# VHH binders against Formyltetrahydrofolate deformylase 1, mitochondrial (PURU1), part 7

Target 1, 298 residues: Formyltetrahydrofolate deformylase 1, mitochondrial (PURU1), of Arabidopsis thaliana (Mouse-ear cress) (q93yq3)
Amino acid sequence: GESLDSSVSPVLIPGVHVFHCQDAVGIVAKLSDCIAAKGGNILGYDVFVPENNNVFYSRSEFIFDPVKWPRSQVDEDFQTIAQRYGALNSVVRVPSIDPKYKIALLLSKQDHCLVEMLHKWQDGKLPVDITCVISNHERASNTHVMRFLERHGIPYHYVSTTKENKREDDILELVKDTDFLVLARYMQILSGNFLKGYGKDVINIHHGLLPSFKGGYPAKQAFDAGVKLIGATSHFVTEELDSGPIIEQMVESVSHRDNLRSFVQKSEDLEKKCLTRAIKSYCELRVLPYGTNKTVVF

## First folded at step 1 (VHH)

Design e01 (framework vhh_7zox_3)
Fold by ESMFold2-Fast, scan of step 1:
Structure e01 (fold): chain B 298 residues (1-298), chain A 121 residues (1-121)
Amino acid sequence: as target 1 above (298 residues)
Amino acid sequence: DVQLVESGGGLVQPGGSLRLSCVASGFTFSNYWMGWVRQAPGKGLEWVSDISSGGSTGYADSVKGRFAISRDNAKNTLYLQMNRLKPEDTAVYYCAKGYSLTYGSSEFDYAGQGTQVTVSS
């Protein structure tokens, strides 16, 4: 039940629409007219059309009155445009109405990324519902992270893994009701069967500046190579190790004055920030697949 | 099934040298970082050294400049050259395989049975 009582002041709420289709004349006009015709106001509009590819990407931010333009009608109106243009992607999010994305966080021994995400989440800066934390390492109940999870009612699942049994079927059952997964320094390689079985996006943090320093111990590799920039990369997980489409990267300067410990510390600080920024961007519909192994980031 | 078989341990005098070997089987040796960890009598496990698939090395401060880690991917063999040995180097030395290619320096998913190194007068 909508209220049509005009004595109540309209409350305008934010909406986001992302659109991907074959490039054609008049797409921007049709999308903007859709919003304007319902009394919506566009606050931001980003467009990307690659030079040698006949495709169109857009992201619009707008405000609208949900009484005059009900949430279900917003979907129907954009779907009408999507059908007209044969859209490959058309997604609307209305943060004040739509449920937050549900995530599970996977980690191994190192918890600095998990701790950062939990603090950002508690501060209202990470727009997700955390369904659970899964680790292949047991943690003492008196640690800061375990006490935090207990205080907030977030389950911690210890899933003991071996070389012979990565317990992927057990993990799939634990994450079945999530919208996407976050690997916050999970050091087991997820199989192609796992990724196919899960069927949704998995976002990882790699403690190196990809495509350089793939694999283990990238801070040590960077130190040994005498680099002048250290970095972290957040990316979508694919079957190819540390090669999925990049979402976010962060860098910091290093010099001959930095020892290995300072490289590791700078790396950990960049990992924390890189992962949280990537997850926020993803939830705000800023990250779209582009080509076979790239992203558009608005 | 992963197998790691250490050899080369023994009794040495302070200031002496030993070369440890580890023969690996049951996995693609060249794709994984490898390392050495040790356990002194009555102490916990201590990381000693590691080497990436590409040959990048790390060392604990206590052994840096005295120990050298190396690998022979054609022979599936890991080595630890130990020089200027001290009584505090007395421990069981374990060959270790990392969890994945995105491994952290203190983690391993498998260790061998170990080889005893005793440094005494």
Scores: ipSAE 0.000, ipTM 0.131, lowest interface PAE 16.5, mean pLDDT 83

Design e02 (framework vhh_7zox_3)
Fold by ESMFold2-Fast, scan of step 1:
Structure e02 (fold): chain B 298 residues (1-298), chain A 120 residues (1-120)
Amino acid sequence: as target 1 above (298 residues)
Amino acid sequence: DVQLVESGGGLVQPGGSLRLSCVASGFTFSTYAMGWVRQAPGKGLEWVSDITSGGTTGYADSVKGRFAISRDNAKNTLYLQMNRLKPEDTAVYYCARDTSWYLGTEYDSAGQGTQVTVSS
């Protein structure tokens, strides 16, 4: 039989490309030809063109030989197409070559979302590097979360906040080298100045079904309103409270037989699952801006 | 400094009643949700009851129908009326300022506590 010497075989690695521009004839053909011309193979291709809006969204998954199509050339080739179509967004990610997204996790007293994120991260299910954890609450060193952080060399920064001083400049310095922030039940409102100074995406978990029950005590608001579904929402943080574009939502049934405590317990389970799902989708380039305050999620 | 001072605990027989009080100082009491948490001997903290700044209340299933939480904003005082007490209610009761986005889960500035013992 023929030689099975793997030293001469190309090693094909996965890549992801997301594209957003004004709708035009030939976009799919140009994007597909770009990959094929370099010997790449498309494994998945999703397209969204809204019915009443002349915009185009795509996400492609492909495999390619990084020796024949070097990582820098992949960027150049897609950038050439992006310039041709005046693209609003064109991003390539190659998970085996590109550094993982660096994140910081912000929380207050409740740690169920942080704990879930840390367990998913340890299991290799969250493709991020955790640079640090920041909290406006002290934690005892003998707690599960603190022992976990110490075992993995993840710094915990206690940033004591007051009514008069939210320590936002100190937090900005701690997070300057991150790619995005995760608010895992951080109960301080981030100012417009913070969001502008940070200049990157901030993803929050809100323990209510947005756009209903904004602000404090959403489980209590839902209980008082007599809802039949309790939920959690993960969204991008904007200056307007609990109003940023929604990434993910999860729900659970409730009835007149559920007391406030059971609403709270159901909420906590939904929050941790909702946040981890949203972060994974974001890291896989599945979440794109749509309209003025919406998302496309592939 | 935030201060919370609990009182009204004591020894009571099963089926009896006690009223706990918590006097708050060092913050604008009327704007905060307030709660009661308890710790039984050898056990962890258990949420008992909450009241929002607007007066809406929540209760743990174990105390529902027996306990009533109330507040007097003019006196900066939180109350817990405990009726039909059971031996299982034996605990140190702590007054806490609630900072959570939902009731009964996130507390700041708990007081020193008051001992409640239900025994025959």
Scores: ipSAE 0.000, ipTM 0.133, lowest interface PAE 17.2, mean pLDDT 84

Design e03 (framework vhh_7zox_3)
Fold by ESMFold2-Fast, scan of step 1:
Structure e03 (fold): chain B 298 residues (1-298), chain A 121 residues (1-121)
Amino acid sequence: as target 1 above (298 residues)
Amino acid sequence: DVQLVESGGGLVQPGGSLRLSCVASGFTFSDYAMGWVRQAPGKGLEWVSDIYSGGSTGYADSVKGRFAISRDNAKNTLYLQMNRLKPEDTAVYYCATYEPLYSGSYRSQHAGQGTQVTVSS
C-alpha cells in the first residue's frame, strides 16, 4: 500500500452472522474456518440444536478488517456455506456499514411505550431509523411528545379510525418504506389483509403475561384472578389475536396489598422495558423463528 | 464556548408583568431549541417553557395562559413575557438550550448565572 495506509493500524469492526439449516456434521467448523481464514476473530458463538428436531441454529459475533475482507465478500463467503448446507436462513449484519432498520411506531391513546422508545433511541440504545409515528388519536402540538418529534424531523400522522373503517390502506402507504413495524399500544386489531399486504415483521407489546389474559384490560383480568406475578409480553403479530411468537417477557411480583391502580402502574413499567428489549434483540439478530410458533432468542 | 446571558428580572407586585431576555453566543442559535427553567429558594430546577427552531412552544401547567415564550433569531435572543405574576413565580430564571426527553424531563445546558424574579407585595 501507500505510505498513509502503511502507517494506519487496521480498524477491526464488529459483524454478526446468524445461520439456520438442517443439522449436519462440520457446520460449526466450516463457519469458524470461514471467519478465521479471512483474519477475523470470533468474540461469541451460540448454538442451538433442538432435542427432537434435526435443525441447527447459530449466532456468531466477530471482528474483522473490512479492507482484507470487504463487505460484499463477507456476504459471498457465507452464501457459499449457506448453499452447501441448504440453509433456511443465513444473514450477516455489519452495524457500522449496513443501513439501520427503518421502523414506524403505531400507538393509540397511551404513549408510555412510545416515550420509552424515543428516549432509548435518543440515547443511542435502539439502532433504528424512525420514519414516522402513526396514531388513531390526535395530539396537541405543544405536548413534549409532539415537540420532540418536530425537533427530530419525525412525522406524526393522525389517522382517524372507526371500527367500520380502520384505514389500513392509508397506513400501508405510510409504512411502505419500513423494514418492520412496532405497535406501541396500538389498540386496533390489524387484519390478515394488512399483514399480507405489509409482508414484513410486526412487533407488538401486550400489557399482559401471554398466553394468559389475551385481549383487553389484562391488568384488570390479572387483578381479578388474584395472580402473584404480573407481566408484559412482546411478540410477533399474526392473524390470531395475541398469539404470535414471543420475543420477550418481563414480570413483577404482586400481592393482596396491590390495588388495581398499582397493577396498572407495574404493567406500564414492564411494557416499556419489555418492548425496548425486544426491539434491540430483533435488530441485533438475536431473535430467530423456531418451529410453527416459537422463537430462538440468543 | 456556549454562553447564555439572562436579564430583565426584578421586583414586581402580584399581578404585575416582567419580560426576560437571554442573549446567546457560541453556537448557531436558529438551529437549537431554547427554554426557560427556574429555581425557587431551597427547591430543585423546574421547567417553565420551551421553543423549537420551527417556532412550536410548550409551557408548564403552572404558567399556561400567563407566560409567552418567543425568539428573535436575527438577534440571537430568547424572550419570556411573564404576565399576572404570583408569589409562587419567585425564582432565579435560567435560559437553556435543551433536548426534551419523553420521560417528561429535559437534557439542558445552563451557561448563564440567571436572573432573579421576586414577586412580593
Scores: ipSAE 0.000, ipTM 0.124, lowest interface PAE 17.5, mean pLDDT 83

Design e04 (framework vhh_7zox_3)
Fold by ESMFold2-Fast, scan of step 1:
Structure e04 (fold): chain B 298 residues (1-298), chain A 122 residues (1-122)
Amino acid sequence: as target 1 above (298 residues)
Amino acid sequence: DVQLVESGGGLVQPGGSLRLSCVASGFTFSRYAMGWVRQAPGKGLEWVSDISTGGSTGYADSVKGRFAISRDNAKNTLYLQMNRLKPEDTAVYYCAREVGLSYYTDSPFDYAGQGTQVTVSS
């Protein structure tokens, strides 16, 4: 029933549902009917069925009354459908009710991606809680980034690394309470043991247009190769270097008139934008795993 | 081209006040964190204050409670209100745009203006 307490809540709030299963007749109708039967209204519905694969992907955006369709019941109703179709993935998020994803940001010497992430976060444009920043480089307390972190109560952990000891067990302890990790120009290779021990998604920014120019100094590699487009790539981290599933890419035109400095400057600008877009897309449930090493991005 | 033009400096007695202004052009001012740095004669650059795109501010311990940074995005202008000035505040004050550390430099600022001289003397 309707009570006086119901009048203090918004009537309709936004929800997002993503679904991945083996392709079958009636999935769209079943998912749509689930929302409609509870008085929800679908604002957007995206579907992907690959031409040569028997798999189904969908992402729906809807609004609903949390009094008439309580948050726990939303989960139960979608889980009933997930069980019926043997879903590989079924996730619902309600941003006004659900806690923000907790992240840690890892970086090395260059901080342009971290600074961009912090400004976007401060302006409410990144829907995450930043648990801490971890770096294998020490930073003076009077630098812009260190003062920013101090003002916002975000811990900075200096973890000194060597070729023989990457301090991965120490990093695992620092990140144990995070939902995913962001590598914002962290220039150490994370081992398979680290990735298995962490057990959750790790998103990296690579300052090159993958799958080309893997490893160090991709802007210089691109310059030396005489490319006409440079780019930045955000991807999931896997055991294979710079080879995980791609989330987002951004490009900029270059010519024989650009020197190496121009290539690097264009690269840095693309990196900042590419990483923030990838993290936002991930948090909005737009990025789903597809095949052995690909993504669906809605 | 990016340009930052500072003004408002001058000679002031200890305990006095000055308001510095910085007019920005050549970029979308509202999208950048901005700051003030200063250089006293014969010394290195010292960070004074910064302000984010969202209006969050930071101050060096030496100026906390005395200086106030603000911005007017409609006028592409950054301000520094300096109160209770001390002889130790004597420096050239530079307006600066912040984007983090560049691949080629450890500077927290990717661009700085021409500067404006502040002299605090009896």
Scores: ipSAE 0.000, ipTM 0.150, lowest interface PAE 14.7, mean pLDDT 84

Design e05 (framework vhh_7zox_3)
Fold by ESMFold2-Fast, scan of step 1:
Structure e05 (fold): chain B 298 residues (1-298), chain A 121 residues (1-121)
Amino acid sequence: as target 1 above (298 residues)
Amino acid sequence: DVQLVESGGGLVQPGGSLRLSCVASGFTFSSYYMGWVRQAPGKGLEWVSDITSGGRTGYADSVKGRFAISRDNAKNTLYLQMNRLKPEDTAVYYCAKDQYSGLFGESLDLAGQGTQVTVSS
């Protein structure tokens, strides 16, 4: 809004609140009453209480008047409830007020996931600011991707990696101002030192249905194993290869009539959709930590 | 357009030797990192060895000191000399190319039918 129209009359804006604590009586009522007491209206409310764990997860979507309930007061009111319940997580996001997440996109040779992310970003379907693209592969300046990045002022950093030197310190410097990283078919393994040094979330796309077919060439492994479903997995990156908490998975049927090329093509289509869905879910606060190495996805 | 054709596998006794070859076409062979990846029965793909465009070599710990990778850029051919073969070396061996040096699952283009190596008494 650069228009003065919004200053003339009340505008209701959307907010999202996610909450995670030890399970207790009356949490839903307390959270709902907090919103209602300020004249907010709840549009959606999701709750998860696992059968075998004494924990509570919720995500609410609501609309409110920021004049009647200022952004700072929204934080204070939910923080009061978070303190009462000893909350492990209590986060509010108001997309029209709060700054967008800053990301960097890392890739190697294959660019289908990057291209899909860029198209969704351009269409306003990914609520992120792309700070840069980093690749261990050079790209010709006249390719679609390079022309797109140039047109939008997004830097492309070619970081020539070898087995001897993965240039992790250089990459850490390039990504220092990001809120999270996206690995869009980045084929170098990030070390534990990199993950500790970065200290924030890293989301990967794996071109296989985890926990099966970890590591290299999952489509070839799946083809050789005679599977009837091929898939892609988006997950948080941890030090253990292809073992971090899963955010999203997508599958497609395959048969004896599919050759290896068909498996690869179906895999690529699933990868780009799986990654974009995972990043959108993350940005909408739909992905919450669950247990040691699992997720709740609302 | 990229083609990699592996050959040289076969049945060999423990302690024996085999030499694998991979003939490459459809790209500038001398500009790419090349490697060998293998798949044992019932197991995933395992990186065996690689060689940079400049000729520097790397080896998996399981084969170090027994295998030697080399390339002939004039013939567009990659080689793997396998000495002191063990039953654990039984696998289908695949030739792979990439822009950079690779490890298991890292940025390698895997192509071709592979060549079967069986180490048995």
Scores: ipSAE 0.000, ipTM 0.160, lowest interface PAE 16.3, mean pLDDT 84

Design e06 (framework vhh_7zox_3)
Fold by ESMFold2-Fast, scan of step 1:
Structure e06 (fold): chain B 298 residues (1-298), chain A 123 residues (1-123)
Amino acid sequence: as target 1 above (298 residues)
Amino acid sequence: DVQLVESGGGLVQPGGSLRLSCVASGFPFSSYAMGWVRQAPGKGLEWVSDISSGGYTGYADSVKGRFAISRDNAKNTLYLQMNRLKPEDTAVYYCARGSTVTYRYTSSGMDVAGQGTQVTVSS
């Protein structure tokens, strides 16, 4: 009666669920039971409850049959639990069914991060749709990056900016249809008004190991300070300069034998890897806000 | 101890107005983003509005043009002015302490600590 033809196997697909609420007895059991009751199998389950705060964070990875547990029903079932626990956040992503996140990439003169992201995107390693590239620097049509963008039908928007006129309203219009924004060495500070007008996440790469060397040209600052480690930081953008919650950091050793050019080159290599890892982590729902200026990274 | 005490709810007819207040204590109020979330009967929590420490505001599309959020840092008080109320605005309204994370994350990074205040919009 329940048996299908034995030659037909159910296609199990991966799902991810992120949950954040006030801490309470039985949350893990209810979330796990929800998946199991629908015939799903949990592949990973991570929980974080901070020492001095009665809040609960979880991320579960599971596989399920979308015929037996339709995508809309997955949302409804988790929403029922979210209502029960007064959840502050309950997000489900099913990568094989759900549309990819749409992003815009902002940059200034340096394009090493953009180039790395475009290559990872082309290789299927960056799970986003790139809607456009925006730069406050003009680029010749015969450069490698411009030819790449043209070949893939990705628009490049030159938006000339000055310290007095950052053209934020023009940029907001260009990014209105994106799910989040990526600053890939965009060297203008976005205002609080821009961030509120955009209303979505903005992820930045800073070419320094935060909280040290905030602001401009951190490789030169690090060189002048005689540091023995250089780094890059990817973080959420907030109104406070280079102070948003950290998503990813990478470091490399430097010595008295490294000149300024070597510091810059090592910095650029770290920036490329740091930003791409942060974006991938974000798209996989691994990054959650925690406390007033922290992240949980599962 | 962090405390958030909501007040100002009640019964109002469609098209009416209410002003909600939230008195905060136990933390440096002026340094935090603050917001309002609501829970309608039989529905989940919905983010309504937020205000940063710097005074920048955001609103859910369902309330834009009708609601106004404000804060008085000297009194550790958050406000929500609700105008042109609709039956679908009926909910328990909770005051929430935000995080320093981006505006998009305000609803997921907010701490709800109070009992809420009931708003009923009915004729």
Scores: ipSAE 0.005, ipTM 0.274, lowest interface PAE 10.3, mean pLDDT 83

Design e07 (framework vhh_7zox_3)
Fold by ESMFold2-Fast, scan of step 1:
Structure e07 (fold): chain B 298 residues (1-298), chain A 120 residues (1-120)
Amino acid sequence: as target 1 above (298 residues)
Amino acid sequence: DVQLVESGGGLVQPGGSLRLSCVASGFTFDDYAMGWVRQAPGKGLEWVSDINSGGSTGYADSVKGRFAISRDNAKNTLYLQMNRLKPEDTAVYYCARHGPYWSETYGDYAGQGTQVTVSS
C-alpha cells in the first residue's frame, strides 16, 4: 500500500478496512462518510457485488490523523457500521500501529520458497514476524539459510517425521502463538485433526497449476501431458488435498523445446513469486472468503 | 526409458563394509542429483544420502561418519561406500534419481533395489 509522505501536516497514516455483509443500499456511502467525518481521506476503494448473490465486499485504503481519530475509536466507528449491516467480516488494520502477523514457515527438503520469503522479509517487503521455521529435514549449520536464521534469531526446529508418525501434536505446540501458517514446500499432508487443532488459516504453495495437477510431481505431469502453460498455485489448506480456496496463481509459457529440467526451473521461479505475493495479499487484507470454496482478491 | 540398476548388496558381519553401485541409463546422468534410500523389514522408507551434480553431499544422522556417497559422471554410476555396518543397517537399498518435486516416493524415479543384510 501507498503512503502519504511527511510533507502533509499533520502526519497522516494509512489504514485499511475490509467489509463483507449482505448487500444493502447505502453501504458505500456509509463507509466513506465514516472516514470523511473523522477527517480521513480515501486513497482507494474496491467493491465487489457478485452477480445473482445478495452479498457485498469492499476494501478501502485511507489516511487519517491518529491524534484526531485514535486507533480505538477507528475500531468503534467501523464496529458501529458492522453491527448496522450484520457484517460477516469487518477488519481494520493500521500497519504503523498494529502488530505484524506472526507466522511459522514449514518446509521439507526444498528451500527455494523459504529463501525467497526470508529475502523479501529482510527487505521489508513481507509485513510479518517470523516466529520460527519447522522442517522434517535436518540442515547443516553452515548453509546460507541456517546462517541467515541464526543471524536474525529465528529458531529452526527439526521435527523428524515418518509416514506413520507426522509429529503433528509437536508441531501444534511449536505454532500455538502464530496468527497463520505458511507451507513453503512442506511435503507431508496435514490431517483434519491438525487443521481443527490449529484453528487458524494455513497457506500453501502447490508447485502446479490447480486444479489440473494435484499431488506429487506436477511438473512431470505437465511435461507428460504436453501443456503449453505451467504454473504455481497458492491456496488455503483444507482437509481435501490441493483443493482449498485459491489465493494466487502464476503461469509461464512452455514449448516442445523445454525439457523436464526447464519445466522444473520455471516452476520453482513461479512458486517463489506466487507464495510471496499470496502472503503479502493476505497480510494487506486483500483476500476474503467468497462462496463455499472461492476467494475475492482485491 | 529411464533405468537405475543397483548392485553390491549381500550378507556381511557387523563392523564389515559393502560398496553399492547404481548404473543409470536413459537420461543425462550429470544433470541430476542422485541418492540412496532404504527400507528395513516392516518399516517405511528412510532417506540415507544424496549427492548433487556438483558433488555436494548430505547424509542421514544414522549413517553420518560411516557411509560415503560418490558419483562417476563419465560412467553414469552412483556409489555408496558403507563402513562399520550395524544390524540396524539391514534393508533393501534403492538408488533414486532426485526429482525437483518431493512426494512420498523418494525422488522422481527409483531402481528395483539391492538387499543388504548385516548379521552374524
Scores: ipSAE 0.000, ipTM 0.115, lowest interface PAE 17.6, mean pLDDT 83

Design e08 (framework vhh_7zox_3)
Fold by ESMFold2-Fast, scan of step 1:
Structure e08 (fold): chain B 298 residues (1-298), chain A 122 residues (1-122)
Amino acid sequence: as target 1 above (298 residues)
Amino acid sequence: DVQLVESGGGLVQPGGSLRLSCVASGFTFSIYAMGWVRQAPGKGLEWVSDISSAGSTGYADSVKGRFAISRDNAKNTLYLQMNRLKPEDTAVYYCATESDYFSGLPYEFDSAGQGTQVTVSS
């Protein structure tokens, strides 16, 4: 807005940079100097160097004058450092300048996660543009969720799937212009061919505390096992079922006094919150790949 | 088309054992959850057991410790080992494959076979 345009009284805007490379002497100094040399000010700096790997992770939050350090120059300067260190990941975002991430939301019969995402999005609390909703279930046009989507101009695509035909090529065409996908209780397993063809991140909500109770009926499995904590897990989708890198988990206490319906209700409440937190963290560049199947979450 | 063919039912004395089998075809068996549901005379469908694509198992309280579900993905076959059978286990047993497997509700099945009769009687 107006705060971006003052040459007499410079207005500083927030930026975020994430960095991942082989560990080396002087990385923090080079990244910090990059920001300081252009008149930027670092507000937060998180570093992780694991003992079991010679790798470096950082996330910096800074403010800068986009007149003195134009957005294109920010990319060039960080890319120069990324090339020097052979970086595995180097991403910068400036939320006031950069377009919001475009997402599609996939769901099946249950819509509680979709409804939560739509409410958070409407309230400006999810920094995404929702391109469409895709479901393998048809929904009546007079339902509250369908009226919400119509009112906001968000297309709903009914893609009838069977066990013989998951219509993955049709889904790939619908999502080709998205930055990442969100599975909000989409109950069909996405193939390795789909994941490779899409080529971008897919984030899922699983209504169980992974790695326990993978697959179906996690709330019932937990109830039957007599657990004292139930949870929900948001994770990146990989070809292996419910085994991708974990982004966020939420838990709630349960006891012998909770019946199965109570377990399911607590699970649904955790799912909604877990997924929205994971998506927000992802959009804020807080989630970085770590090792073969882990995450760093800043 | 999904095809599920159950076998292994029969008449057995209380305390006896039966092993049910279900041969699946028409879909990629290994990536879908499978289950057993039963229908006792004059009653609705009751979920008995399920097994996820990853091998996680669930059991109805009435059969825990007595029944064991397993799968052989190379043979596209689902099994139910039933031990210490009770008269209350008398039912037609159906092999089923899940639709929207992770809905959190037991017995939400997409397809079921013709069933196999299990009768536990002296």
Scores: ipSAE 0.013, ipTM 0.297, lowest interface PAE 8.7, mean pLDDT 85

Design e09 (framework vhh_7zox_3)
Fold by ESMFold2-Fast, scan of step 1:
Structure e09 (fold): chain B 298 residues (1-298), chain A 122 residues (1-122)
Amino acid sequence: as target 1 above (298 residues)
Amino acid sequence: DVQLVESGGGLVQPGGSLRLSCVASGFTVSSNYMGWVRQAPGKGLEWVSDIYSGGTTGYADSVKGRFAISRDNAKNTLYLQMNRLKPEDTAVYYCARVKSGTYWLPTAFDIAGQGTQVTVSS
């Protein structure tokens, strides 16, 4: 009774495609047909066409057989459609095949955002490779964070900075092989020259609800102003301080019963969640440029 | 069938030494984040020591310089060498495997053994 019938069910894997072009008739049909013609199945499809604007945004999640539709062919097929529509963006990601995004994490004295990122990364909840951690503050080798980094082979670079010397050329050299940067409470302002030299996305967590309370000590500013909501904002870094396109925001209520320590603690808890959500959204191709200083977030 | 079995506890005089052993089955000690935690009478769990797959070790301040964590890959066994024991070290000692992604939580263990009693008294 030995059977020679070895037909195996295809292993279907998830893919994501994001598309941005001038609005035109038939885009959704062409993108959907591309997936269906190769035996793929669409699990989710989000479209945004701004009112009174002639632009189109879409994000599709699908499953496909990589034997019948090889990874290189997926790129070619979507590129053919991108060329037809003069696409501004057309990006495919297949998480099980494509290398994870490489990031570096920059921080100063406060490490709560780094700790949260490392926890989520270790849990498999953040789909990134952490190439290094850079800080303008020295840390003792026997702290939990430093032992964690050492055990996982993640280098920690202490880069001593002053008001007169931000060591930006040294930082650029350390981050040259990353796909994007994460500022996890890095308290030095990155110059326009740094941003141009890096040439890729930089995502920041600001410990205040933008556009209010820009700059240093937002929790103290909020406390002193007597606000009833405290918040955190994750955004793309641009040359203008705390003014780049917003990715995610979180808020919590505060009252006269909250002292400054309570404001800081609530702020830190919001910062952790806000940054983690923003990075996850970015890695899942959910965040797209919109207008001069806005985002579409699917 | 994954389990941890501790041994080596007992009654010892202050200043004495004990070596605790933890035999693992169903997984490889050298490939996992492993630790020792203890529970003194009427108290909560206290982290004592840990060792990562790469060999980096950590110790609670209360035991630093007196205790040493190690492993024997051939025997799939984790050890805790306890020197200069104090009455304050009296506790049930548990061997534990730490869950992936739970490094920040002192009691976030995937598997824990039955424990071994250590009593330090004159």
Scores: ipSAE 0.000, ipTM 0.111, lowest interface PAE 19.8, mean pLDDT 83

